# Designs tried in a protein design chat: VHH binders against Formin-H (forH). Part 39

Target 1, 361 residues: Formin-H (forH), of Dictyostelium discoideum (Social amoeba) (q54n00r34to394)
Amino acid sequence: VSLNEIIDLDREFELLLDKLAIEDPIKRKQMQSLPDISKRTLLEQNKADIYRTVKHKGPIESFADVKSVISSINTKHVPIDIIKTLRIHLNTADRDWIQSFLDNDGVQPILNILKRLERNKNRKRKEHSILQWECTRCIAALMKIKIGMEYIASFPQTTNLMVLCLDTPLIKAKTLVLELLAAIAVTDRGHGAVLTSMIYHKEVKKEITRYFNLVQSLKIEKNAEYLTTCMSFINCIISSPSDLPSRIEIRKAFLNLKILKYIENLRADYNEDKNLLTQLDVFEEELSTDEQLNSQQGTQIGIEDLFSQISSRVTGTPSQQELITLMTHFQRMSSSNLGLGVWTLYNALANQLEDELKIHP
Key: E = the ipSAE of ESMFold2; O = the ipSAE of OpenDDE; V2 = 0.75 times the mean of E and O plus 0.25 times the DockQ between their complexes.

## First folded at step 13 (VHH; framework vhh_sonelokimab_d1)

Design x08 (from w07 with Y31S R57Y H105Y; at its last look DockQ between E and O 0.13; V2 from the best seeds 0.00; counts 0 for: pae E 15.4 > 2, placed apart)
Fold by ESMFold2, look of step 13:
Structure x08 (fold): chain B 361 residues (1-361), chain A 123 residues (1-123)
Amino acid sequence: as target 1 above (361 residues)
Amino acid sequence: DVQLVESGGGLVQPGGSLRLSCAASGFTFSSYAVGWFRQAPGKEREFIGAISGSGGYTYYADSEKGRFTISRDNSKNTLYLQMNSLRPEDTAVYYCAADRLWYSYSEDDYEYWGQGTLVTVSS
């Protein structure tokens, strides 16, 4: 360390103590006695911490007036301190204030900030991620009260913007987003929205396949809380459907991404983490249970579940148009009232075709 | 192929009214937020107002709160702008725009744009 760096450190630290209004002489001396590494840490936290609260002299003197708050966030440029203050207020506001906030479309400006951040990449990656983090925390605050949860879970496009935040470098933001998405995915109306949003994530972020980045994160990330939350989310989206074909189809996407090898590695690396091991056990036990059930029910899949399986496999492939054409033919035959005989003939022809394909692969 | 086609522009006297329409095709209209912008000669394009995909939420620029009304008819795939108490300063090319996610105040956030319709307010 150079002499200039030492002198600069002491000068900067004195300025920090002044900014923090630490005026007690005894406490000042104690703080000045801290090791240089501790002083640098405090300075860096203060310089890089955009959570620092600055009192605004402006049109909003309190957060009691819902319409004034919404106006302050409903602009092209929203200061991060306003979003932080909103997050704090949302966590402490009463039900009537929250109801008024929802009634006045207060969620939309929050979502517009997230959309703006995603569409316009910013050179200042950390500030970008912190704004995403605070917006996500506002959504989380709304979700902890029933009327807010119902609004967020049922509101179109909310999950689309939430999944785009999964690419943030802030591990705590990734973790929170997955917690919120899991909570939404357990609901009847939210499960499909979350699955659709993961397709949207693939399209916007240009993933190789759906869930690729999510599964890769099990290898890349080292935070046990994140890993537990990520596995819990995966387990939630697989297990939420009541029908076996849907669970098998969703799980197949993860099996194709080699998730079982990732689980094996996680067991080895985190062998004493009870919470993570529980989620790994859930994945493998549900897999085994559904395989046993599938063996018992192999020919009794429901017609709607079968269509869903076929559709999801061909969507986005060259075979998609051929499936549409085929289903259009079936639709016309159904309308003609030709009866069971025609469907029996289609089955016979399909079986014959499958036999021919086995001979000439 | 997504299309937005504005219509209903023209010449109107100060104090008059005019209704603009924007016909949408090539996408599920009810899933898109839609908005109106305008660009006066020599000025930047400015936001007028927007409406959510369901029509449940509308927002207007502060300057336009009382004079303009935005609405949509999802059964006809059409967005409307009712303009009342028109002034010469309202002379501009009016554009409709659509975005799959949400309505927005920023022109940069919209995926699709119409070609515009000219509104002239003069004696």
Scores: ipSAE 0.000, ipTM 0.235, lowest interface PAE 15.4, mean pLDDT 78
Fold by OpenDDE, look of step 13:
Structure x08 (fold): chain B 361 residues (1-361), chain A 123 residues (1-123)
Amino acid sequence: as target 1 above (361 residues)
Amino acid sequence: DVQLVESGGGLVQPGGSLRLSCAASGFTFSSYAVGWFRQAPGKEREFIGAISGSGGYTYYADSEKGRFTISRDNSKNTLYLQMNSLRPEDTAVYYCAADRLWYSYSEDDYEYWGQGTLVTVSS
């Protein structure tokens, strides 16, 4: 066996381990220590059905049957090992298997686990965090495939449960969740879902304002990867809309949370981190670009378009009723000189509020 | 003991209106999303709508948008369902349910349930 062949085998095997998402260093080492014949067997099996050869001494629940797998995870008490096995399988399964998994509501049991964990927060055991992490990784595995991504993005509960995982003490888990949310946010349907979920997060976590905890993490957290991911997520949710007003609105929420101050601090503290700096640059550049566009575009936005945009933003929010009340009032205003006077007062108030917001961001 | 008790059900004519109430006890009401379900004879239980713990967010099944309005009074630990323009097909047992996590559309996701109140729409 030529040295080249051995090198190739090792390389291929490493790629297989990556594909299998075997990240545990101990386990990787153990697998790397396998005889070459075993490695080859695994590689061949991976080409066919990688899961047949892992003689799990435990009841080898054949992950070949989608229904059986779903049944095994659709229990009140799911062992972490089962979820880990599921993760591995989801990363290696073919499209048909994934489709079948989705068609048989295989995602729901995963979400149920996450939901149960969230309900039992007072019992923050390390084990729960691990289980939550593994569930998140299962979702991540599904999202690697287009049909899985589409499913996850369209499942109303998925992003809500994902955002709740952001309070985990496991930095890797938080990072992953943000990555996944960012990926969802750049999709046409997913952007709205993520925004809605952030509202959900605000309500459940009793945040003062939307994105508060996220922005505070830029101040509190020291992990560069996590910080980069936070900024990436923020950039994604701001930049995803094609219309300038939407971007401005979303960004304004972050600006009001003094994100620029934190960005300045991050630049100072992480001046050698290229990835983080890139994200910071993106934020600032996009801000500048949109400001320029906004200044140039004498908002020839038609009244109808503007209304549609406002309506779309407030629909389903606490502000909806307030908007309705306001619009009703406007509708009742006469076109008389008195009516014009009232409009002038409203404009004056709006300007005053804008000025105050500038002073007290 | 956690209790959800529905009231306000009864006989109503087509086109009529009815307001249901759900009184909650035994748990922190404001910390839970609460919602309404209904089950017609021989049919599966279906989601109507729900409201967040704070009351700031409501969501409805697509089929029920516009006719039904959900509200809550946390000071009274009460959930409401205003039903307008009632139809014979709205005849069902109506259930209130509570869940710690909102944005749930499935009955399996809700932790607490009432016993239900019967609404009959008949001429």
Scores: ipSAE 0.005, ipTM 0.276, lowest interface PAE 10.9, mean pLDDT 82
ESMFold2 (binder alone), look of step 13: mean pLDDT 80; pTM 0.826

## First folded at step 14 (VHH)

Design y01 (from w07 with Y31D G55E R100E S106R E107S D108S; framework vhh_sonelokimab_d1; at its last look DockQ between E and O 0.01; V2 from the best seeds 0.00; counts 0 for: pae E 13.6 > 2, off the site)
Fold by ESMFold2, look of step 14:
Structure y01 (fold): chain B 361 residues (1-361), chain A 123 residues (1-123)
Amino acid sequence: as target 1 above (361 residues)
Amino acid sequence: DVQLVESGGGLVQPGGSLRLSCAASGFTFSDYAVGWFRQAPGKEREFIGAISGSEGRTYYADSEKGRFTISRDNSKNTLYLQMNSLRPEDTAVYYCAADELWYSHRSSDYEYWGQGTLVTVSS
């Protein structure tokens, strides 16, 4: 074999790779390493196509065979086009096809892609974010039908891998993940899985505390749809339990992260965004309601815990100084010769004020 | 030092049964997906089935479903293949394979491989 024959084969094969739009450097190097016999075979198979429009064959040749579809995605290196085609089909397939897909463990290959993307050191690459996005859209498509939602909500690995996608730079993927996690959190079987997955996120991503990155995103991100969705997710996680102690405990994690200061800033920066403002109102109204319910059950909360709750709501607002002034009055009166009488009077005045506000709000 | 060692191969009559074992060492076996492949002389390596490391789910090639059973014993770091109703077409070298995150029908997706054990099905 002469050097000219080797150079000609390599040049022609490079042109073939360009014609087939194989641009991924890793894929090109793998194909360039093929034996010369294989390269010549590929060149010969494609010789007739030089003079006609190259058309794209769908990555999945038939959707009638669920097991064939699953086998095409159950591999270590799945092209994005295959996942996009699957996503489109999942959105249009009938219930029986979806049931068969679930019964044959079709969700697991999707999760395996997410797992590989997470362990890849360069997982912030645009191509990885788009693949995360498409995998999440496949999960979303399954969740739009009842049998899919029930399957996903009962499959705890899903929430663990989805929360790791929250670190993607692609804002629409982050937003979708939060929407899906909120939907899972509302279900009886899914709420605990979502809470546990946020602990898993903390451990894998080395967060200072659970929810730290989530709350920080309320300052970092500027997309109103994301901010609304993020607050809706937080509200959903807090409000889903029917018992008051659980709601208080979950909310405490966000109050300790000073979420009320973030809410104040969001109100100022997005004062015309009705959807976001509604979610901010929900957070504060549910906080106030649960505080009142807790106080009506007697003194289950110590004075320091009550102060922490009040301080968390007031810190960073104009009301902070007024609270300090009021507490200074309490401090002065704590040594009063009237003793219990002064506190009884303060309570009577507070009750009267609250009654008047109900009548004349 | 990752090792996969198959055993249990040999000569068996058509219609007979055989159990293969794959002993694993040098990695946390329970975290890995593991599977069985076979290669008849002059043919491509063929997928038999696999079991996930994270959930223990099994996946079989349709042609072997009902005849072959894959199981794992994580306390002994061992993968098993129970083969029933053997046919002469099952004559092949049987390989176990492992990969950190993936279970798949494709041999290129597995990082670690055993040396293989020969199974001969003949009268």
Scores: ipSAE 0.000, ipTM 0.279, lowest interface PAE 13.6, mean pLDDT 79
Fold by OpenDDE, look of step 14:
Structure y01 (fold): chain B 361 residues (1-361), chain A 123 residues (1-123)
Amino acid sequence: as target 1 above (361 residues)
Amino acid sequence: DVQLVESGGGLVQPGGSLRLSCAASGFTFSDYAVGWFRQAPGKEREFIGAISGSEGRTYYADSEKGRFTISRDNSKNTLYLQMNSLRPEDTAVYYCAADELWYSHRSSDYEYWGQGTLVTVSS
């Protein structure tokens, strides 16, 4: 993709955001943080003429062929070439063909393949990964048009199976799945589906906590594009809700997984990767923004809850020791006979610091 | 048929420089991430670096940062590896690899491989 193409994409996407009347700056920023493939998907879905008009080429040329393809892929041993052929056709098929495909349950065999692969004990085999990749690409092809996106997003099993693909050893497949899930997550109906599927992932994969494997991948994976996409996905699912409490709750799960530590490491290791750094900035900025909003709304957070939140944020970071030191002071103070005056001084100092930080961020 | 053909290998003195080339054919080169691996005798294949197809972003193994540079010319369907300050431990067969869309440090993620070119660093 040429620089001009990238620029063009960003421009078109901005126009789309305008068309969609997305005026909230936070939401716009979140949308702008989407992977390119997600942006393109959304652009295609919202075009006046979103249907491909390319003539059918290859072995799939008629409606009768749809049944044949479906039958072919609904077997125990699906040749990868069949799925590839389907993918190619799905990328060029017109609306009527796609509709027919969907109406004839064309997606289900693909999902069945994914399901079977997941159950396979030897799912780490390269051949299986490639098959999973091609199936995912078929889903991606369908999601390029509105009817396909709606179909995929409305079928709960689809997102569940997609999230299970996140554990594939094939980095490009993981990346694509995240891109697709991010695209789904920014839709009104899709956000809940993605969250639910992530819970499903926890259960099926027996994660310690929700999003555990995802966050650990920030530590383990050494692919800038994947990491960028991963962070983009995380940013999308956190920032998509319009209500502050929902964002805080979702983010809390990631903070508890010590994502800030990993972000720090990523900044150090990938200090020249602008895309990744952008996503990291988005995460931190949105965190800061929501914290500010939360403080302004006077949410009566219990002392224990507040402490838990702070602890979750700083644990594993350079700030941890500083917090411990501060809390030690508070502990001593709480046992002292110095009274309310000392606490007032602490608050005054804190306010001063906040004011200074606003001036000199 | 997809082909990757490495060239530029040979004997070089310690401290010397060498530029390897990988000529690609049989696929849309610009759409593929491409990378370099090497394998020394008795050792596992190790990742050197890769470059993305779309933006030309590069990624290097930590051990090779600053010493090796990867670049590509899509108009010539060619991948390059500039190696500087070569050491005897750099002696290996060097392979170029290609995969659609994304680069990786994992050899298993690359679909296409060259036959390799031998680089010998010796006094």
Scores: ipSAE 0.013, ipTM 0.300, lowest interface PAE 8.7, mean pLDDT 83
ESMFold2 (binder alone), look of step 14: mean pLDDT 80; pTM 0.812

Design y02 (from y01 with R57Y; framework vhh_sonelokimab_d1; at its last look DockQ between E and O 0.10; V2 from the best seeds 0.00; counts 0 for: pae E 16.8 > 2, off the site)
Fold by ESMFold2, look of step 14:
Structure y02 (fold): chain B 361 residues (1-361), chain A 123 residues (1-123)
Amino acid sequence: as target 1 above (361 residues)
Amino acid sequence: DVQLVESGGGLVQPGGSLRLSCAASGFTFSDYAVGWFRQAPGKEREFIGAISGSEGYTYYADSEKGRFTISRDNSKNTLYLQMNSLRPEDTAVYYCAADELWYSHRSSDYEYWGQGTLVTVSS
């Protein structure tokens, strides 16, 4: 079993504990100490029958009636247990149920809850933070499926309400919001929406400048998963534009906030955390690459021109088939598996290989 | 009605120990996150650490980790700060604070504050 599979198992099992509403820290520690075989068995069993094994008191006996579910959450006050049950169902429902939920505007009541929580005078209460977190997890569940992601990305005010959630005191909710915003930011329509929403965050929360609180959190927060996710989000919003001037402009905002000093401190404090160090490396390497391109001041070559150049070099050689195999691999990958984060990893590996070849020709 | 009262401050030698108490009244203590801050002369108030309501989760400033211990006794509505290995740099007025939600470090996130107790570390 590979290290990536071990990391995925622990993450998947933590998600399963959330799906089963096991919140007692003693009980969670007990279950996390189970053998890996037992964890995999529980995950497999719950993938097949989660609807039948996780029942919670709600307005109806089951979540099969989409309109009744939406009616129960489209109210002034929604009990947290109903939202927890909805979150579990959204993670396990079939595609037809999800499509019906979207077609009946089921997302809007969830966003309305977030809006009320943000504007409520008592928004600092623990139960308000947990309700906010569960609503965010419902959005995350929808975003894991293509039709849900497309719907959420096109829905009014979604990114504005999500960025306001970054001020929650609950670190796992902050982390999830950044993961969701990064997923939106890598899409063509979503990148600009996320950038505009960060301006909205600045205005509503009276930040000194855009991204100020985000960068400050790199010093203030100590949770390594959050720090990694925060750097990954920053890397995503910088790298998403294809044109060099846009990347330089976005990156300049972070450089003016002295992010390089925060990165240096993070390297010292988390020198054993490979995931965080990778994201720190990505930021600095992309900065260096774009500085080199900017100094050249040449026109950026388009993707079609690059393919033509590579094709001309490879055609008629033994490498032609290897190039075709590589390209067909990318052609067959789903759009969700071929996002900016995956491309960043492929590029990092390619750069490492190039460096090794120069050192050990 | 709502009151937070710190006690236990005073003069202590470098390397010594001191335990501060914060007595709370006028609200349901077990439902509130509570924490300690300090303010040295001429400096801004700084975070020491906090403890959540009934869950008992603690969070400390890095500079104080290992020397200071925060605890609470919900039956006595009291927050404690045990300070060991005290240094002259620890001289400050120490404040307790409380809020309905758990916050780790920002003084602006706390609704209720005590009057403070002076700790002086000097030979």
Scores: ipSAE 0.000, ipTM 0.115, lowest interface PAE 16.8, mean pLDDT 77
Fold by OpenDDE, look of step 14:
Parts: C-alpha cells; sequence; structure tokens
Structure y02 (fold): chain B 361 residues (1-361), chain A 123 residues (1-123)
C-alpha cells in the first residue's frame, strides 16, 4: 500500500467522521483505530452513490446465473472456483444485482458452506481453509455496500458463523474476519450482534471464559498484522458503547484475562511496529480515560469488586508485589485502633500522587 | 507459471553486509505474503522472516531480529533481504517463498519457492 493510499484513506475517513458528526474525541480516536478494511467498508457504506457501475464479468452476468451459482454451492462438493467467481462478481456487481442476490437468499449458501466446514473433521486442511476464506471474502464484498452490511449485521447466524472462522489456521482469514467484525461492531445495530456472537463462540468452542481464545492469541500468535487487527477489534468492541458502564464491563472481561500482561509483552516484542503500538496505546489510553471518568462519577462499585478489578489488572505484572505490600499495610490499618485520620492521610497522599501523574503522564 | 528467482548471493567476509532480492512473476505479488528461509548444509531449513502483502507487516525469527531486514517493492514484484553483520554461521542457501493465504514461520505453509541463492560468509 502506497503512502498516498494510506493518506487518502485517512483523510477520507476523517471527512466521514465529520459527516457523521462524530465530535467526541474519544469516539473519533476509537474510530480511527479501526482496521483499514473497516474504514473502507464504512466509507463505502456512507457514499451517496453506493451504486457500483462495473459491468458483470465472468459466468455470473445475470440473475439467472446467480441461481445457477447458488445451486452449485448447495452441492456436497463445492468447487472453490465457483466461490471465487462469486466473490469477484460481488465485488463488481451493481446495487440492484446485490439487492436481488440478497432477496433471493444468495447469502445462505455461503453460510451453509461455512457451517459444513465447521463440522468437518478435516477443517484444518488448507483446501478447506481456502474455501472458508473465499466465503469470508464474499461476505466482505457484500459488506462494502450499505444494503449488504445491513443484511449481514441483521442476520445473527452470519456473525455467529463469522466468529467461528476465527479458529481457522489461515492468518489472512482470521485477520479478515476480525476486520469485518470490527466494522460491524462499530455500527449501532452491530455491536450487540458481535458481542452475542462472541458469547456464542465461547459456548461452541468451550472456552474457559468469553474472549479467552482471542486474548490467548495475543500470546501465541507472532503475526504483527493479525495482532494489530486483534487489538483493533478489541478496542472497537470496548469503546463502541457510549455509556461508561458498558465499556467498563466489556473491558473487565479482557482485564480478567490478563490482557495487560500480554500488552506489555507485545510492546517489548514489537517495539518498532507502529500500527500495533498504536492499538496498544489506544487500549491503555481508553482504559485510563474511563477510569478517570468512573472516579469522577463516584464508585458505585463495591469494595470487593473494586479489589477484584485491581487484582486482575496487576496480577502477573511487576505491580503485583507492590499491591501486596500496600494491601498488607491496609490490613494492619484495618485491624488497628488507629482512627479515621490515618485513612485520611492515605487518601491525601493518593490524591497528591494522582495530581502529580496528571502533570507528568 | 509462478516463479520466484533469488539473486544477490555470493561470498562475503564476516561482519559484511549483503542484500538479497527475490523477483516474483506469474501471480499478483501484492496479494501474497512472502518470506525468506535458509538452509545450511546438514541442517534443516529455517525461517528468517516474512512480510505481508498489502500492509507490509514484517515478522522475524527471534534469532534474526535486528540483524536482518525484510522489505518489498510491489511495483517491482520484488522481495528483499538486507543482511548485516554476517557471520560464518549465516552460510546457507537462501530461499524466498510466497503464499497468498499464509503468513507463517512454517515452511510447509508456503506454496511457492525459489531455487535459492548461496551465501557464503568466510574470511
Amino acid sequence: as target 1 above (361 residues)
Amino acid sequence: DVQLVESGGGLVQPGGSLRLSCAASGFTFSDYAVGWFRQAPGKEREFIGAISGSEGYTYYADSEKGRFTISRDNSKNTLYLQMNSLRPEDTAVYYCAADELWYSHRSSDYEYWGQGTLVTVSS
């Protein structure tokens, strides 16, 4: 990707954010952290003229051809070339054709393929992964226009099947799926769908907890592009809600999975990767911002919950011992006959420290 | 036909630098992840690093981080490997590999391979 292309995308995306009247700096930053494909998707969706005027190429030139393709896809053995051809056509088809495709359940055969692949014992075969990837690319093609995005986002089965594709061995495919899910998640209707699908993923894949495999991938995977996309996705789903409690709740799940530890490791291992570092920064900055906001609004959180959150954040980090030491002091204080004055002093010191940190971030 | 052709190999002294090139043809180069492997005599083929197609993300073996740099020019369909501070143990046949779907350290994940270019580091 040429520097000019990147610059153009960023510029266009900024204009889009303006057009959408997204004035909240936090929200804008969150949106800016989206993968490029997600940005492009959103740009396409918001174009006044969503009509692609490219002539049909290949064997799919008419609606009748769509039926033929769909019929062929419903067979036990789906040639990859058929799906590739469909993908190509979907990328160039005009709005009317796409609408007809959607109206005639054109997406369902693609989903059926994904279902079949998921159930297949040999799903890790390269050929199957390629087929899965091509199906995902078809979905991506549909999502480039508003009607397609709306269709995909409104059909729960689609996002459920998409999240299951996250376990594919193909890095490119996993990356694409995350990009698409991120794009969906930043839409008003799509955020809930993505969250629900992640719960579905937990159940189907028998994860220990929600997002477990995703967070573990930050530890295991070495592909910088994938890691960046993964973090982008995480940032998107956390930051998409406008209400603070929702963001805190979603983030908590990741914190409980010790994501901060992995972030620390990623910073060390990928200290020259600007894209990844940007996403890591976004995560930490948004965390900090929301913590500040939460503090200002008053902690409706019980003492035990608060402790749990702090513990989850520091466990496995260099701060763990410091917290233990601090808590030991608190323990002694709680059992002492010392009055409120000592606690007040602690709070005063803490406030002073916070003030200093604000000055010297 | 897909072709990957490595060039730039040769004899270099310890501490020296060398830049390898891999010219690709027969496929859309920008859509493929491409990488470098090497194989020394009597040793297994080992991963050096790879670069993604469109974004240009790089991935290196832990042992080679900082010493080797991978880059690509999609306009020229060419992959590069800049090798600095070369050592005798770097002596090997260097291979470029490509795969549309894989961005991996595993040689088995790459579909296309070059014939290799010999790099000899010796005094």
Scores: ipSAE 0.006, ipTM 0.242, lowest interface PAE 11.3, mean pLDDT 83
ESMFold2 (binder alone), look of step 14: mean pLDDT 80; pTM 0.812

